VH-VL binders against Protein-tyrosine-phosphatase MKP1 (MKP1). Designs and how they scored, part 25

Target 1, 143 residues: Protein-tyrosine-phosphatase MKP1 (MKP1), of Arabidopsis thaliana (Mouse-ear cress) (q9c5s1r149to291)
Amino acid sequence: ECSKVADHIYVGGDAVAKDKSILKNNGITHILNCVGFICPEYFKSDFCYRSLWLQDSPSEDITSILYDVFDYFEDVREQSGRIFVHCCQGVSRSTSLVIAYLMWREGQSFDDAFQYVKSARGIADPNMGFACQLLQCQKRVHA
Key: E = the ipSAE of ESMFold2; O = the ipSAE of ESMFold2 at other seeds; V2 = 0.75 times the mean of E and O plus 0.25 times the DockQ between their complexes.

## First folded at step 14 (VH-VL; framework fv_unasnemab)

Design q1 (from p1 with heavy chain A32S S53N; at its last look DockQ between E and O 0.97; V2 from the best seeds 0.00; counts 0 for: pae O 2.4 > 2)
Fold by ESMFold2 at other seeds, look of step 14:
Structure q1 (fold): chain C 143 residues (1-143), chain A 121 residues (1-121), chain B 107 residues (1-107)
Amino acid sequence: as target 1 above (143 residues)
Amino acid sequence: EVQLVESGGGLVQPGRSLRLSCTASGFTFSRSWMDWVRQAPGKGLEWVAEIRNSKESYATYYAESVKGRFTISRDDSKSIVYLQMNSLRTEDTALYYCARLFYNEWYMDVWGKGTTVTVSS
Amino acid sequence: DIQMTQSPSSVSASVGDRVTITCRASQSVSSYLNWYQQKPGKAPKLLIYYASNLQSGVPSRFSGSGSGTDFTLTISSLQPEDFASYFCQQGYSTPLTFGGGTKVEME
């Protein structure tokens, strides 16, 4: 299922990532593939792809890449594009990056950003390590 | 003013090569995606090739009819797009247009006047 | 590849006439359908993008409608400068493909 979280941000899993009609019907222009080692770029000539190599593990450090991800989301927004952010199931990795972005862009607490994302995508469930990392970096990601 | 000007067309024998140039002016060329489109006499328009900007690592894409024979490239410092056409065939005879692509909705909002390529004999 | 079928291939019309051109895609292209005008010896000119959006500087007598597979370009009151060829183009899937064109000519 493709979940709209913000005007320019959509979230989902591999099932949506491989379905061009869903992506095009939602006006997707850019795809952030959080699991580049696992999922290929299914429609390379029809979209702009960026791949990351994240594991769904509490020990995976996501804070080191957050500002690169924020810059990418902002580039898409400034170009009036729409980005589809995905991992395998659209539960932990992709939603964690979107939660972090809302904390940074909207000045939301982790809890508020998480609830916002969860209201748009009910299966959103960052792993414990990602959640802890975002809580610990809450002040830093707001600016 | 926003403008694209193609050049380099001409008459060539099958199996030979030509290089087309497209000079851009009046816009930020380095951030644009650029496409080549051709129109054979009495036929419709056919998309030929695309080169993306530096943010997309200058990725290139080709129609199957030209893949392996044509190479699109660009020089951002000169605001020029090239189409190197090797192993030309009679079916490559066409008016070749250079166009700027707007990739959010995949339309071509700026076109050149075209340059004619004739492959004969 | 997505084939675009355009009809009619030509139309004879008088100034002031309403002209309707249709474009049919072999599969859904959502709203990724664009319209161009081309006069002899001139560059193609974008008229309509994303099915119905009027390009800046294009007169309001031009309009586009449709989604999915069936699209229409309408000229509500033909003017002398509108005698030209018109073609549609889908932007849903590469390779980008164009309709065969419709020539609008003076009766």
Scores: ipSAE 0.653, ipTM 0.872, lowest interface PAE 1.8, mean pLDDT 91
Fold by ESMFold2, look of step 15:
Structure q1 (fold): chain C 143 residues (1-143), chain A 121 residues (1-121), chain B 107 residues (1-107)
Amino acid sequence: as target 1 above (143 residues)
Amino acid sequence: EVQLVESGGGLVQPGRSLRLSCTASGFTFSRSWMDWVRQAPGKGLEWVAEIRNSKESYATYYAESVKGRFTISRDDSKSIVYLQMNSLRTEDTALYYCARLFYNEWYMDVWGKGTTVTVSS
Amino acid sequence: DIQMTQSPSSVSASVGDRVTITCRASQSVSSYLNWYQQKPGKAPKLLIYYASNLQSGVPSRFSGSGSGTDFTLTISSLQPEDFASYFCQQGYSTPLTFGGGTKVEME
């Protein structure tokens, strides 16, 4: 369940987030917990954590945090680190942030970034609201 | 020249307090994680405490043997790490090192020469 | 807490000898195992990190191997400056823990 999407980006769910051996064996240094209300920082002293409080709801606004998330992903990459991005199941919230990052960094359309993430993690499935927000972001990211 | 210089050690009675300082130079101190490690006379090394950088909200972690008695802190503007040692015990007698931690692989690549703390009456 | 057990506690050796020191963890530490040298009266010095990577400025006669629970440090041909104590340290889980040390002595 620990899906490698890019050299520095891994995606998964809570099952991986609470398994230190999987995280350490994949060389994870940083953890982005998209669901801080639901999932705690399981190994706070052993990793670098960032927690977000995202609901898996079409009305949840993810666009306001995207550039902070992008900066964090870039900081990890510059330090030669590996970030594990997770929500509960690694389906909607975590994959949406990674899709947005690929759109921003690689200039990909939503469809291309989604297919890229889905090829690495077959259960990737942003909710309708997140998909709509990322399509709207596509115009801003490419500008 | 990358350097860590500890100071503030001395002889102190059990139950008293002492504050150690570690002055850093030659590297970007504000981005580094800093640890204290001690070595009792004729013994091995024991990890004591760690303080992370501002990106990690200056989070602190302690060995169980010192938890509740020792406090690690830092002043990035002066490039100094502190170890406040309260309720000292004879078991705390050791040479105290500060070290820079590289957190990707969790190794200490820069060490000071240490400062001696002796707890006895 | 992960206990680190080093053996032997001491080694008598001569210049030119091959010296092997072992370190065993009470549970897997993956490759998060580091080696330090401590010369008499000096602070520890990093030799090897992440099981097998040689730190900059460390002579190539030093090498490390292993993963999981069993690790070795090898000095291929002992030099006069290598008489010192050697410590392993796991970086897998806090608290970070060190082995008890191996003293490499003359003769």
Scores: ipSAE 0.586, ipTM 0.859, lowest interface PAE 2.2, mean pLDDT 91
ESMFold2, look of step 14: ipSAE 0.572; ipTM 0.856
ESMFold2 (binder alone), look of step 14: mean pLDDT 94; pTM 0.952
ESMFold2 (binder alone), look of step 15: mean pLDDT 94; pTM 0.950
ESMFold2 at other seeds, look of step 15: ipSAE 0.577; ipTM 0.861

Design q2 (from p1 with heavy chain L101Y; at its last look DockQ between E and O 0.81; V2 from the best seeds 0.00; counts 0 for: pae E 5.8 > 2)
Fold by ESMFold2 at other seeds, look of step 14:
Structure q2 (fold): chain C 143 residues (1-143), chain A 121 residues (1-121), chain B 107 residues (1-107)
Amino acid sequence: as target 1 above (143 residues)
Amino acid sequence: EVQLVESGGGLVQPGRSLRLSCTASGFTFSRAWMDWVRQAPGKGLEWVAEIRSSKESYATYYAESVKGRFTISRDDSKSIVYLQMNSLRTEDTALYYCARYFYNEWYMDVWGKGTTVTVSS
Amino acid sequence: DIQMTQSPSSVSASVGDRVTITCRASQSVSSYLNWYQQKPGKAPKLLIYYASNLQSGVPSRFSGSGSGTDFTLTISSLQPEDFASYFCQQGYSTPLTFGGGTKVEME
């Protein structure tokens, strides 16, 4: 399942990341691989890749990379590209980064951004640590 | 006005080397992906090589027919893309075009007029 | 590699004629098929991208259709400036590959 969350942002799991036809049919130009030590860059010459090395663990710190991720999402938007953000199942890691982006870009609360992402991708479910981190950073990301 | 101007073509003997240059103007060169495409006399177009921007760590890709012999590179400060062609063969005889690759839709939207490379003994 | 087969290799036509050029891919390229025009001694010029989208500044007499493996470029009423060669190109997978071209020449 490749879920469209914003005009330039799509979310999914490894099954979509491995499927060139799904990626191409959705017009994907960029791929953010949240699990670089698990999933390779399957189609290096066909897409623009960036990899992160996140574990789906409540102790994983995502706040340190958020503004780098926001900059990348904005770079893709400015280039009129479409970015596919994925982890293994498209449930926690990838959705957490997109929730954070919506909080920052749209000024949404964590709850509103989460519901927005969940309406586009029903299985979205940040782990408790990621949710807690985004709640704690809410004031700062409302720039 | 977006413009690409190739230079450095000429007549060379098989086994020798030649370096092509392509000077870009009228767009933000440092964010563009740049390709070389060639056309042998009376033949169709053949993609040769691509170099991406600094955002993609200047990743390069080559057609199998030139891999190991040709090297694409760029100098963003001068807005120039290069094609270093080593171990030239008669089959490399062609008009070589520089093109800007529009990767969002996977086509070349701007082409130069080309520079001719003739490889003959 | 995805092989692109283009037909016919040439066509003789008169001003006002409808001209149809076909392009076939050895495997599906979805809709990532582009068409270029090339006049003798000139650089290729993009006409159609994504199978059917007209590039800015290209006359509406040009149109493209098709998906998967079979694609068509149509010139509805040939004009004097349309005598040229036409190439298709797939943008689905590297290496990017082109058809052999179709020369449209005056009868």
Scores: ipSAE 0.222, ipTM 0.724, lowest interface PAE 5.6, mean pLDDT 89
Fold by ESMFold2, look of step 14:
Structure q2 (fold): chain C 143 residues (1-143), chain A 121 residues (1-121), chain B 107 residues (1-107)
Amino acid sequence: as target 1 above (143 residues)
Amino acid sequence: EVQLVESGGGLVQPGRSLRLSCTASGFTFSRAWMDWVRQAPGKGLEWVAEIRSSKESYATYYAESVKGRFTISRDDSKSIVYLQMNSLRTEDTALYYCARYFYNEWYMDVWGKGTTVTVSS
Amino acid sequence: DIQMTQSPSSVSASVGDRVTITCRASQSVSSYLNWYQQKPGKAPKLLIYYASNLQSGVPSRFSGSGSGTDFTLTISSLQPEDFASYFCQQGYSTPLTFGGGTKVEME
């Protein structure tokens, strides 16, 4: 399922990532592939890709890449594009990055951003390590 | 004024090579995606090749009809796009346009007037 | 590849006439359909993008409509500068493909 979370941000899993018609029908222009070692760039000539290499593991450090991800989301927004953010199932890695972005851009707490993303995509469930990391950086995006 | 000017066309024998140039002005060339499109006499337009910006590591894409024979490249310091055309065939005879591709909405918003390539013996 | 069929191949018209050009895709292109104008010896010029959006600087007498496989370009009141060829182009799937063109000529 391709879940719209913000005007320029959509989230899903590999099933959507490999379906050009779903991507095009949602107006997707850019793709952030969180799992570059697992999922290829299925339609390289049709979309603008950026790939990350994240494990769905509590020990994976996502905070080191957040500002690069935020910059990419903002580049897409400034160009009036739409970005599809995905991992394998669209549950943990992709949703964690989108939650972090909403915390930063909208000034939301982790809980508020998570509830917002979960309302758009009910299976959103960052792993415990990602959730802890985002809670730790919460003060930086609000203060 | 946003402008694209092609050059390097001419008459060439089959099997020979030609290099087209497209000089850009009036926009930030280094961030633009650039395409070549051709039009055979009395025929419609045919997309040929595309080169992306440094942000996409200068990725290139080609129509099946030219893969392995044509190479698109760019020089951002001079704001020039090139099309190296090797092993030319009579079917490559066309007016060749360069165009700026707007990747967010998949259209070409700026075109040059074209340069003519004629492949005949 | 997505084939684009454009009709008519030509149309004879007078200044003030309403002109309609159609474009049909071999499979759905959603709304990723663009229209270009080309005058002899001149560069092509984008008129309409995403089926119905007017490019900056294009007169409002031009309009586009359609989605899926069937699209229309309309010139509501033909002006002397509108005698030209018109091409559709799908932006849905690589390779990008164009219609065969429609030449709008003075009657």
Scores: ipSAE 0.196, ipTM 0.713, lowest interface PAE 5.8, mean pLDDT 89
ESMFold2 (binder alone), look of step 14: mean pLDDT 93; pTM 0.939

Design q3 (from p3 with heavy chain L101R; at its last look DockQ between E and O 0.92; V2 from the best seeds 0.00; counts 0 for: pae E 5.1 > 2)
Fold by ESMFold2 at other seeds, look of step 14:
Structure q3 (fold): chain C 143 residues (1-143), chain A 121 residues (1-121), chain B 107 residues (1-107)
Amino acid sequence: as target 1 above (143 residues)
Amino acid sequence: EVQLVESGGGLVQPGRSLRLSCTASGFTFSRSWMDWVRQAPGKGLEWVAEIRNSKDSYATYYAESVKGRFTISRDDSKSIVYLQMNSLRTEDTALYYCARRFYNEWYMDVWGKGTTVTVSS
Amino acid sequence: DIQMTQSPSSVSASVGDRVTITCRASQSVSSYLNWYQQKPGKAPKLLIYYASNLQSGVPSRFSGSGSGTDFTLTISSLQPEDFASYFCQQGYSTPLTFGGGTKVEME
């Protein structure tokens, strides 16, 4: 349930986010909480937190925050840290941000990045609105 | 060449205040988390306070024994970390060390030589 | 808070002896355990971080092992400069906590 997607990126849901032992055993140093309205920062002094307030809705705009998220992922990578990215179930919001990062960082298409994330976390399933938004980003950035 | 030098210790009466300083050199101070750790005479080590860097919003954390009385702060332009100690008690008597977190890890790889605080009537 | 218990409180040893110090945590700290050396009148010095990693400049006669709740610091062949106090410290949970120390002294 704590899914390793890249050397510095792990994904999961609230069950992992509230379990310090799982986080520490995976060497997590940083936490991106996609659902700040729902999940608190469970262990504020033991990790570095960044919170976002995303709804799992097709109408939620995630593109406006992507470069802030990418900067955060890069800061963690440069410090040799490990970031745990989560929402409630680790299905849509958190995986969408990680897919976007792989598209940006690795130059992957949406389909390739999605397949990569899904191979690491089989339940990954961005909602249709997020998927459409990421496909639109791909067209502007990669073509 | 990495060095931490504490100052500001002394003899002070209970209920009074004292401000410790720790001057850092030989490393990128603004990127590091900094801690204060104290050691009472003949006793073990006790973690006191932590201050993080600007990327973590200069978050501060305190041991329960000093919370509300002590304030850790930093001035990145001068490479100094401070410990403002208010409402001092005799049990605060100790040698106070400044320490650096190696790449912001959960261990301290550089320690100063300490500055002594004695709280007595 | 996680309590750290060191044993023994002191060890009398001779140069060349193998010295073993144990640190026990009140709950699992995974591998987030560090060891420090402190000579009289001096600041602590990091020896070992993350249970078993030797800090740069520390002699190879020092080693650490363990995970979870039980950890060991070993000095394979004691040297004159190793007479000092040794402290473990957990980095798993705030507040960071230290063991009570082990004094290694000349027999």
Scores: ipSAE 0.383, ipTM 0.806, lowest interface PAE 3.6, mean pLDDT 90
Fold by ESMFold2, look of step 14:
Structure q3 (fold): chain C 143 residues (1-143), chain A 121 residues (1-121), chain B 107 residues (1-107)
Amino acid sequence: as target 1 above (143 residues)
Amino acid sequence: EVQLVESGGGLVQPGRSLRLSCTASGFTFSRSWMDWVRQAPGKGLEWVAEIRNSKDSYATYYAESVKGRFTISRDDSKSIVYLQMNSLRTEDTALYYCARRFYNEWYMDVWGKGTTVTVSS
Amino acid sequence: DIQMTQSPSSVSASVGDRVTITCRASQSVSSYLNWYQQKPGKAPKLLIYYASNLQSGVPSRFSGSGSGTDFTLTISSLQPEDFASYFCQQGYSTPLTFGGGTKVEME
């Protein structure tokens, strides 16, 4: 399923990432592939891709890349584009990045941003390491 | 205000090479994707090639009919798009248009007047 | 590649007439269909993008409709400056492809 979280942000898994019809019907212009070592850029000539190389592991450090991701989301928003953010199942890695963005952009607490994303995508479930990292970021971020 | 001006067309024999230029003005060229589209005499339009901006690593894509023979390139400092055309064939005879992608969309909102390429013995 | 078929190839019409041009894609292109006008000896000019959105400066007598495989361009009341050729173009899949064109000419 392709879950709309914000006007410019959509989230899903590999099943959506490899379905051009779903992506085009949702007006997707940009794709952030969190799992570049697993999922290829399926339609490179038809979208703008960026790939990250994240493992779904509590020891994976997502904090160091967050501001690069925020810049990319803002670039897409400023162009009136729509970004599809995905990992394998659209559960942990992709949703964690979107939660972090809402915390930063909207000044939401982790809990509020998580519930917002979960209301749009019920299977959202960051792993414990990602959740811990985002809670620690909350101390530094406007909330 | 926004303008695209093509040049470099001419008459060449089959197998020869030709280089087209497109000079852009009136907009932020470095942020735009650019295309070449051709139109054979009395015929419809055929997309030839595209080149993206630096944010997409200047990625290029080509129509199958020209792949391996044509190369699109750009010089952002001069606001110029090029089309290097090698191993020309008579079926490459056309009016070649330079076009801008509106905010890197899937349509072209500004076109030049074109430059004519004639390939004949 | 996605083939675009336009109909009719030409139409003879008078000022004030309603003119409808159709474009059919060989597979669904969603709403990724654009329309261009081309006057003799001139470059194409964008009229409609994404099936139904009017480009800035295009008169409201032009409208586009459709989705999937079947699209139409309508000129509600033909004006003297509207005698031209019209082309559709799909933006769903690379390579971008154009219809064969429809020439609208004076009766």
Scores: ipSAE 0.263, ipTM 0.773, lowest interface PAE 5.1, mean pLDDT 90
ESMFold2 (binder alone), look of step 14: mean pLDDT 93; pTM 0.930

Design q4 (from p1 with heavy chain A32S A59Y; at its last look DockQ between E and O 0.95; V2 from the best seeds 0.00; counts 0 for: pae E 2.8 > 2)
Fold by ESMFold2 at other seeds, look of step 14:
Formats: structure tokens, C-alpha cells, sequence
Structure q4 (fold): chain C 143 residues (1-143), chain A 121 residues (1-121), chain B 107 residues (1-107)
């Protein structure tokens, strides 16, 4: 349930987000909660939290926040931390942000980054709107 | 040369207030988490309070024994951490250390010499 | 709160001796266990973090091991500057808690 996608990036759902033992045993230092209205910050004093308020809807615009998310992932990597990125099930919202990051950091196409994330977490399935947004902006994301 | 220097300790009566200061030098203070730890005479170490960096929104956390009475704060422009201690009790008598916390593994890699607080009537 | 129990509370040793100090947590702390040295009237000094990593500048005669609930600090060949008190500290859960200490004294 806690899927390691990169040395500093782990992804999962609410079940992992509320299990401190799993988080600590994976060396998690930071938690990005994509669903702040739904899931609380379960262990505020034991981790660094940031919350986003994303709907799992094709009309939700994720491109406007991508560079803020990339900066946060890079801050964690530079400090040798490990970030756990989650939504409710770890399927669409959290995986879309991680796919976008791999596109940006590794220069991968959307298809290559998606397959990479899916090989680490088989249930990864960005909604059609998120997939379309990442396909449309992949030249800009390849920084 | 990394250094933490505490000051502001002294003798006070129960129910009174005291403010401790911790001056930091030799490192990027604004990016560091800072903790207070106390050691009562002949006793072990007790974590008291923590204040996080600006990147973590300056969140503060307190031990149950001091919650509601103590306030940790910081001034990044002066590289100072404060501990405001209100409604002091005799059980608050201790040597108070300021420490820098490294949050990846939750250890304190830099400590000050401490400042003594004695609460007695 | 996670209680940390150190043993022994005191040990008498001579220069050159191997000294082993143990620390037991009331529940698993994974590898979030740190060791400090404190000399009388001085601040604590970090020796080992995350169970087994030596802090920069700490002599290689110090080593740490363990995970879960049981941890050890070992001084392979005691030197005159090693007579001090030693404390463990868990970093798994707030509040952070410390062991009661072990005083290493000259015979």
C-alpha cells in the first residue's frame, strides 16, 4: 500500500496516511495531502505536512500548481527527506502529481512517466482530465 | 563555529514569569528547527517545546507539563529563540537547554550550555 | 509517551576496557534512537544518530546497534576522555524522550 516511486517519493492512500508505523518505517519526513477537505493531518507533530484541496474531477486544474509542487518535492530531496504523497485511494490525484514531477525532473514523456509510476503502483490511474492536462503541457514540464 | 547561548535564567517565586533567550550563531538559523530541553537537578532530560522554521509555518509544539503556560517563539532577524514561562511552579526548576533539531532522524546535533531556572518560595 | 530504560545506571571501567550500554524502549521506535555524551557541567554532545550512524568528528571506537526496542552503545577501547554520562533518546514519536543515563566512571 505504501508504494516507493523514487528515492524520496512514496505514494499511497488514506489507509497508509493514518498509519504512523508504516510512515516511520519507510523513513517518511514530509506528507503531501492532496485532499485536505477529506483527510486530516493525522500526525501533525511527527511530520511536515502540506495540504492541497484537489477534486478528482476532469475539470480540476492541476497545471497552475505544478511548479509549487515541484519546488516542494525538490526541497525534500535536497534535504535528504522522504515525501509521502496521498489522496483517498492513491489512484488519481496523488499519482498525477508524481507523474508530472517525473516528466519535469527526468525529461520523460507523459506515457513513460505514467508507466514508471504504474510499475511501482499498479492501481495508478489519473482521471482523463489530469491525463489530458499533462499531455497538453508536457513540453513546458520538460524543464 | 556553530554555537547556542542561553540566557535569562534566575530565581523566581511560584506563579511568576520568566523569559529565556537563546542566541544562535554559525549556521542558517532561519532554516533550523529549535527545541528547549530541561534537566532537573539529579534527574533526566525532558523535552519542553519546539518551534519549526518558516518553511514549516513556524508551528510550535509543547510537552503536556508546560502546555498553556509556556510559549516558544523566534526572531529570525536576530537569530534568537525565546521561551516565555508563565505561571511557574516549583517542578519547573531545572537547567534549560536550547538545541537545534535535525528532523530527518529527530536528533539534536547542537546544544547550548543551558541557563538555570529556580522556582521557590 | 515512550519510556526509555537504560542499563546499567553506572559502570566502573579502566582505560582500554570495552564498555557496553543498553537502552530499551517501551514500544518499537524503529531505528529512531540517538546517543549523547554529557560531561559534568557541560552540554550534551551527539555521538550516534539513527541507531548506528556516527556523528561527524566522533571517534570510531564508538558504535551503536539495534532496532525496534533494544539498542546498544559500545566503546571498544575506553579512553580517558570517555569518562562521562551517556543518554539515549528516541525520535520516533513526540514527545521526544530520553533514557535516565549511564555514568561511566574510572575504577
Amino acid sequence: as target 1 above (143 residues)
Amino acid sequence: EVQLVESGGGLVQPGRSLRLSCTASGFTFSRSWMDWVRQAPGKGLEWVAEIRSSKESYYTYYAESVKGRFTISRDDSKSIVYLQMNSLRTEDTALYYCARLFYNEWYMDVWGKGTTVTVSS
Amino acid sequence: DIQMTQSPSSVSASVGDRVTITCRASQSVSSYLNWYQQKPGKAPKLLIYYASNLQSGVPSRFSGSGSGTDFTLTISSLQPEDFASYFCQQGYSTPLTFGGGTKVEME
Scores: ipSAE 0.585, ipTM 0.862, lowest interface PAE 2.3, mean pLDDT 92
Fold by ESMFold2, look of step 14:
Structure q4 (fold): chain C 143 residues (1-143), chain A 121 residues (1-121), chain B 107 residues (1-107)
Amino acid sequence: as target 1 above (143 residues)
Amino acid sequence: EVQLVESGGGLVQPGRSLRLSCTASGFTFSRSWMDWVRQAPGKGLEWVAEIRSSKESYYTYYAESVKGRFTISRDDSKSIVYLQMNSLRTEDTALYYCARLFYNEWYMDVWGKGTTVTVSS
Amino acid sequence: DIQMTQSPSSVSASVGDRVTITCRASQSVSSYLNWYQQKPGKAPKLLIYYASNLQSGVPSRFSGSGSGTDFTLTISSLQPEDFASYFCQQGYSTPLTFGGGTKVEME
């Protein structure tokens, strides 16, 4: 349900996003909502929110927002915070952004970063468009 | 070295207004969340208001007892947080502290000495 | 809002005594509970954060324990400077709320 991928990064779906107890028990301080047109900011006074408006479509361009997302993840890490990254099911959109971050931060190939995220969250399954986009940029994306 | 200094307290009639100020030094004020907490004579502590940093869009939150009457604001260029108190009541009589909030665990690690507000008819 | 109940309201003790203060929340606050000391005429001072973490510069005779709804502050061997009031505060949900306080006074 709420999958820990890194010391500062947790991933899940809407069911976790609307459960304050799960979020607080995991020490979440920040929430990245990948589906701002569907899911509201459920607990605005108790967390720091940022919303994105991504569709789970092979034609959706995620590469244009990657460095903004990386900056946000780094800001949270530098403040010793914990960010919960979610979409509807925690399968494609949220996991794709986390995979991209690991590629950038750790210098991993797409396959290595994907396997790492998959080991933490077994249902992780970026759509083919997202996977292709990350494969195309893996040599270019480095910290 | 980290310091918070409140000012602007005083005696005031019910229904009137006061503006409190809190000047910060020794830390990066613009990245900090700031709170007001009050303590009535001989009583415990009551959280009053909070203002977040610019990164969190300066969102503000208030205790129900003051919502609609008090406004918290800040000026990052001067390292000052304000509490505008309108429509004051006798139950607002208290020593008002400003404090720095650490939002990871939601505790106040730095407090000012406070400024006294007395509301009497 | 989450109500915080402290017990006892006051305790009379001597130097060297072990003192315990309890704090109960009206609903679970996980480990988001903080303890403050307040001496007469002074601002509160943070002692313990996140249930059991000792703030830097606080003597090791202070300790905190508990989770969920029930929390305890313990002073293992009371010193003359420890006669003060103590407050708990939950950080789980806005509005932040404080317990009513416990006054530790000389017997």
Scores: ipSAE 0.579, ipTM 0.861, lowest interface PAE 2.3, mean pLDDT 92
ESMFold2 (binder alone), look of step 14: mean pLDDT 94; pTM 0.951
ESMFold2, look of step 15: ipSAE 0.507; ipTM 0.844
ESMFold2 (binder alone), look of step 15: mean pLDDT 94; pTM 0.951
ESMFold2 at other seeds, look of step 15: ipSAE 0.552; ipTM 0.860

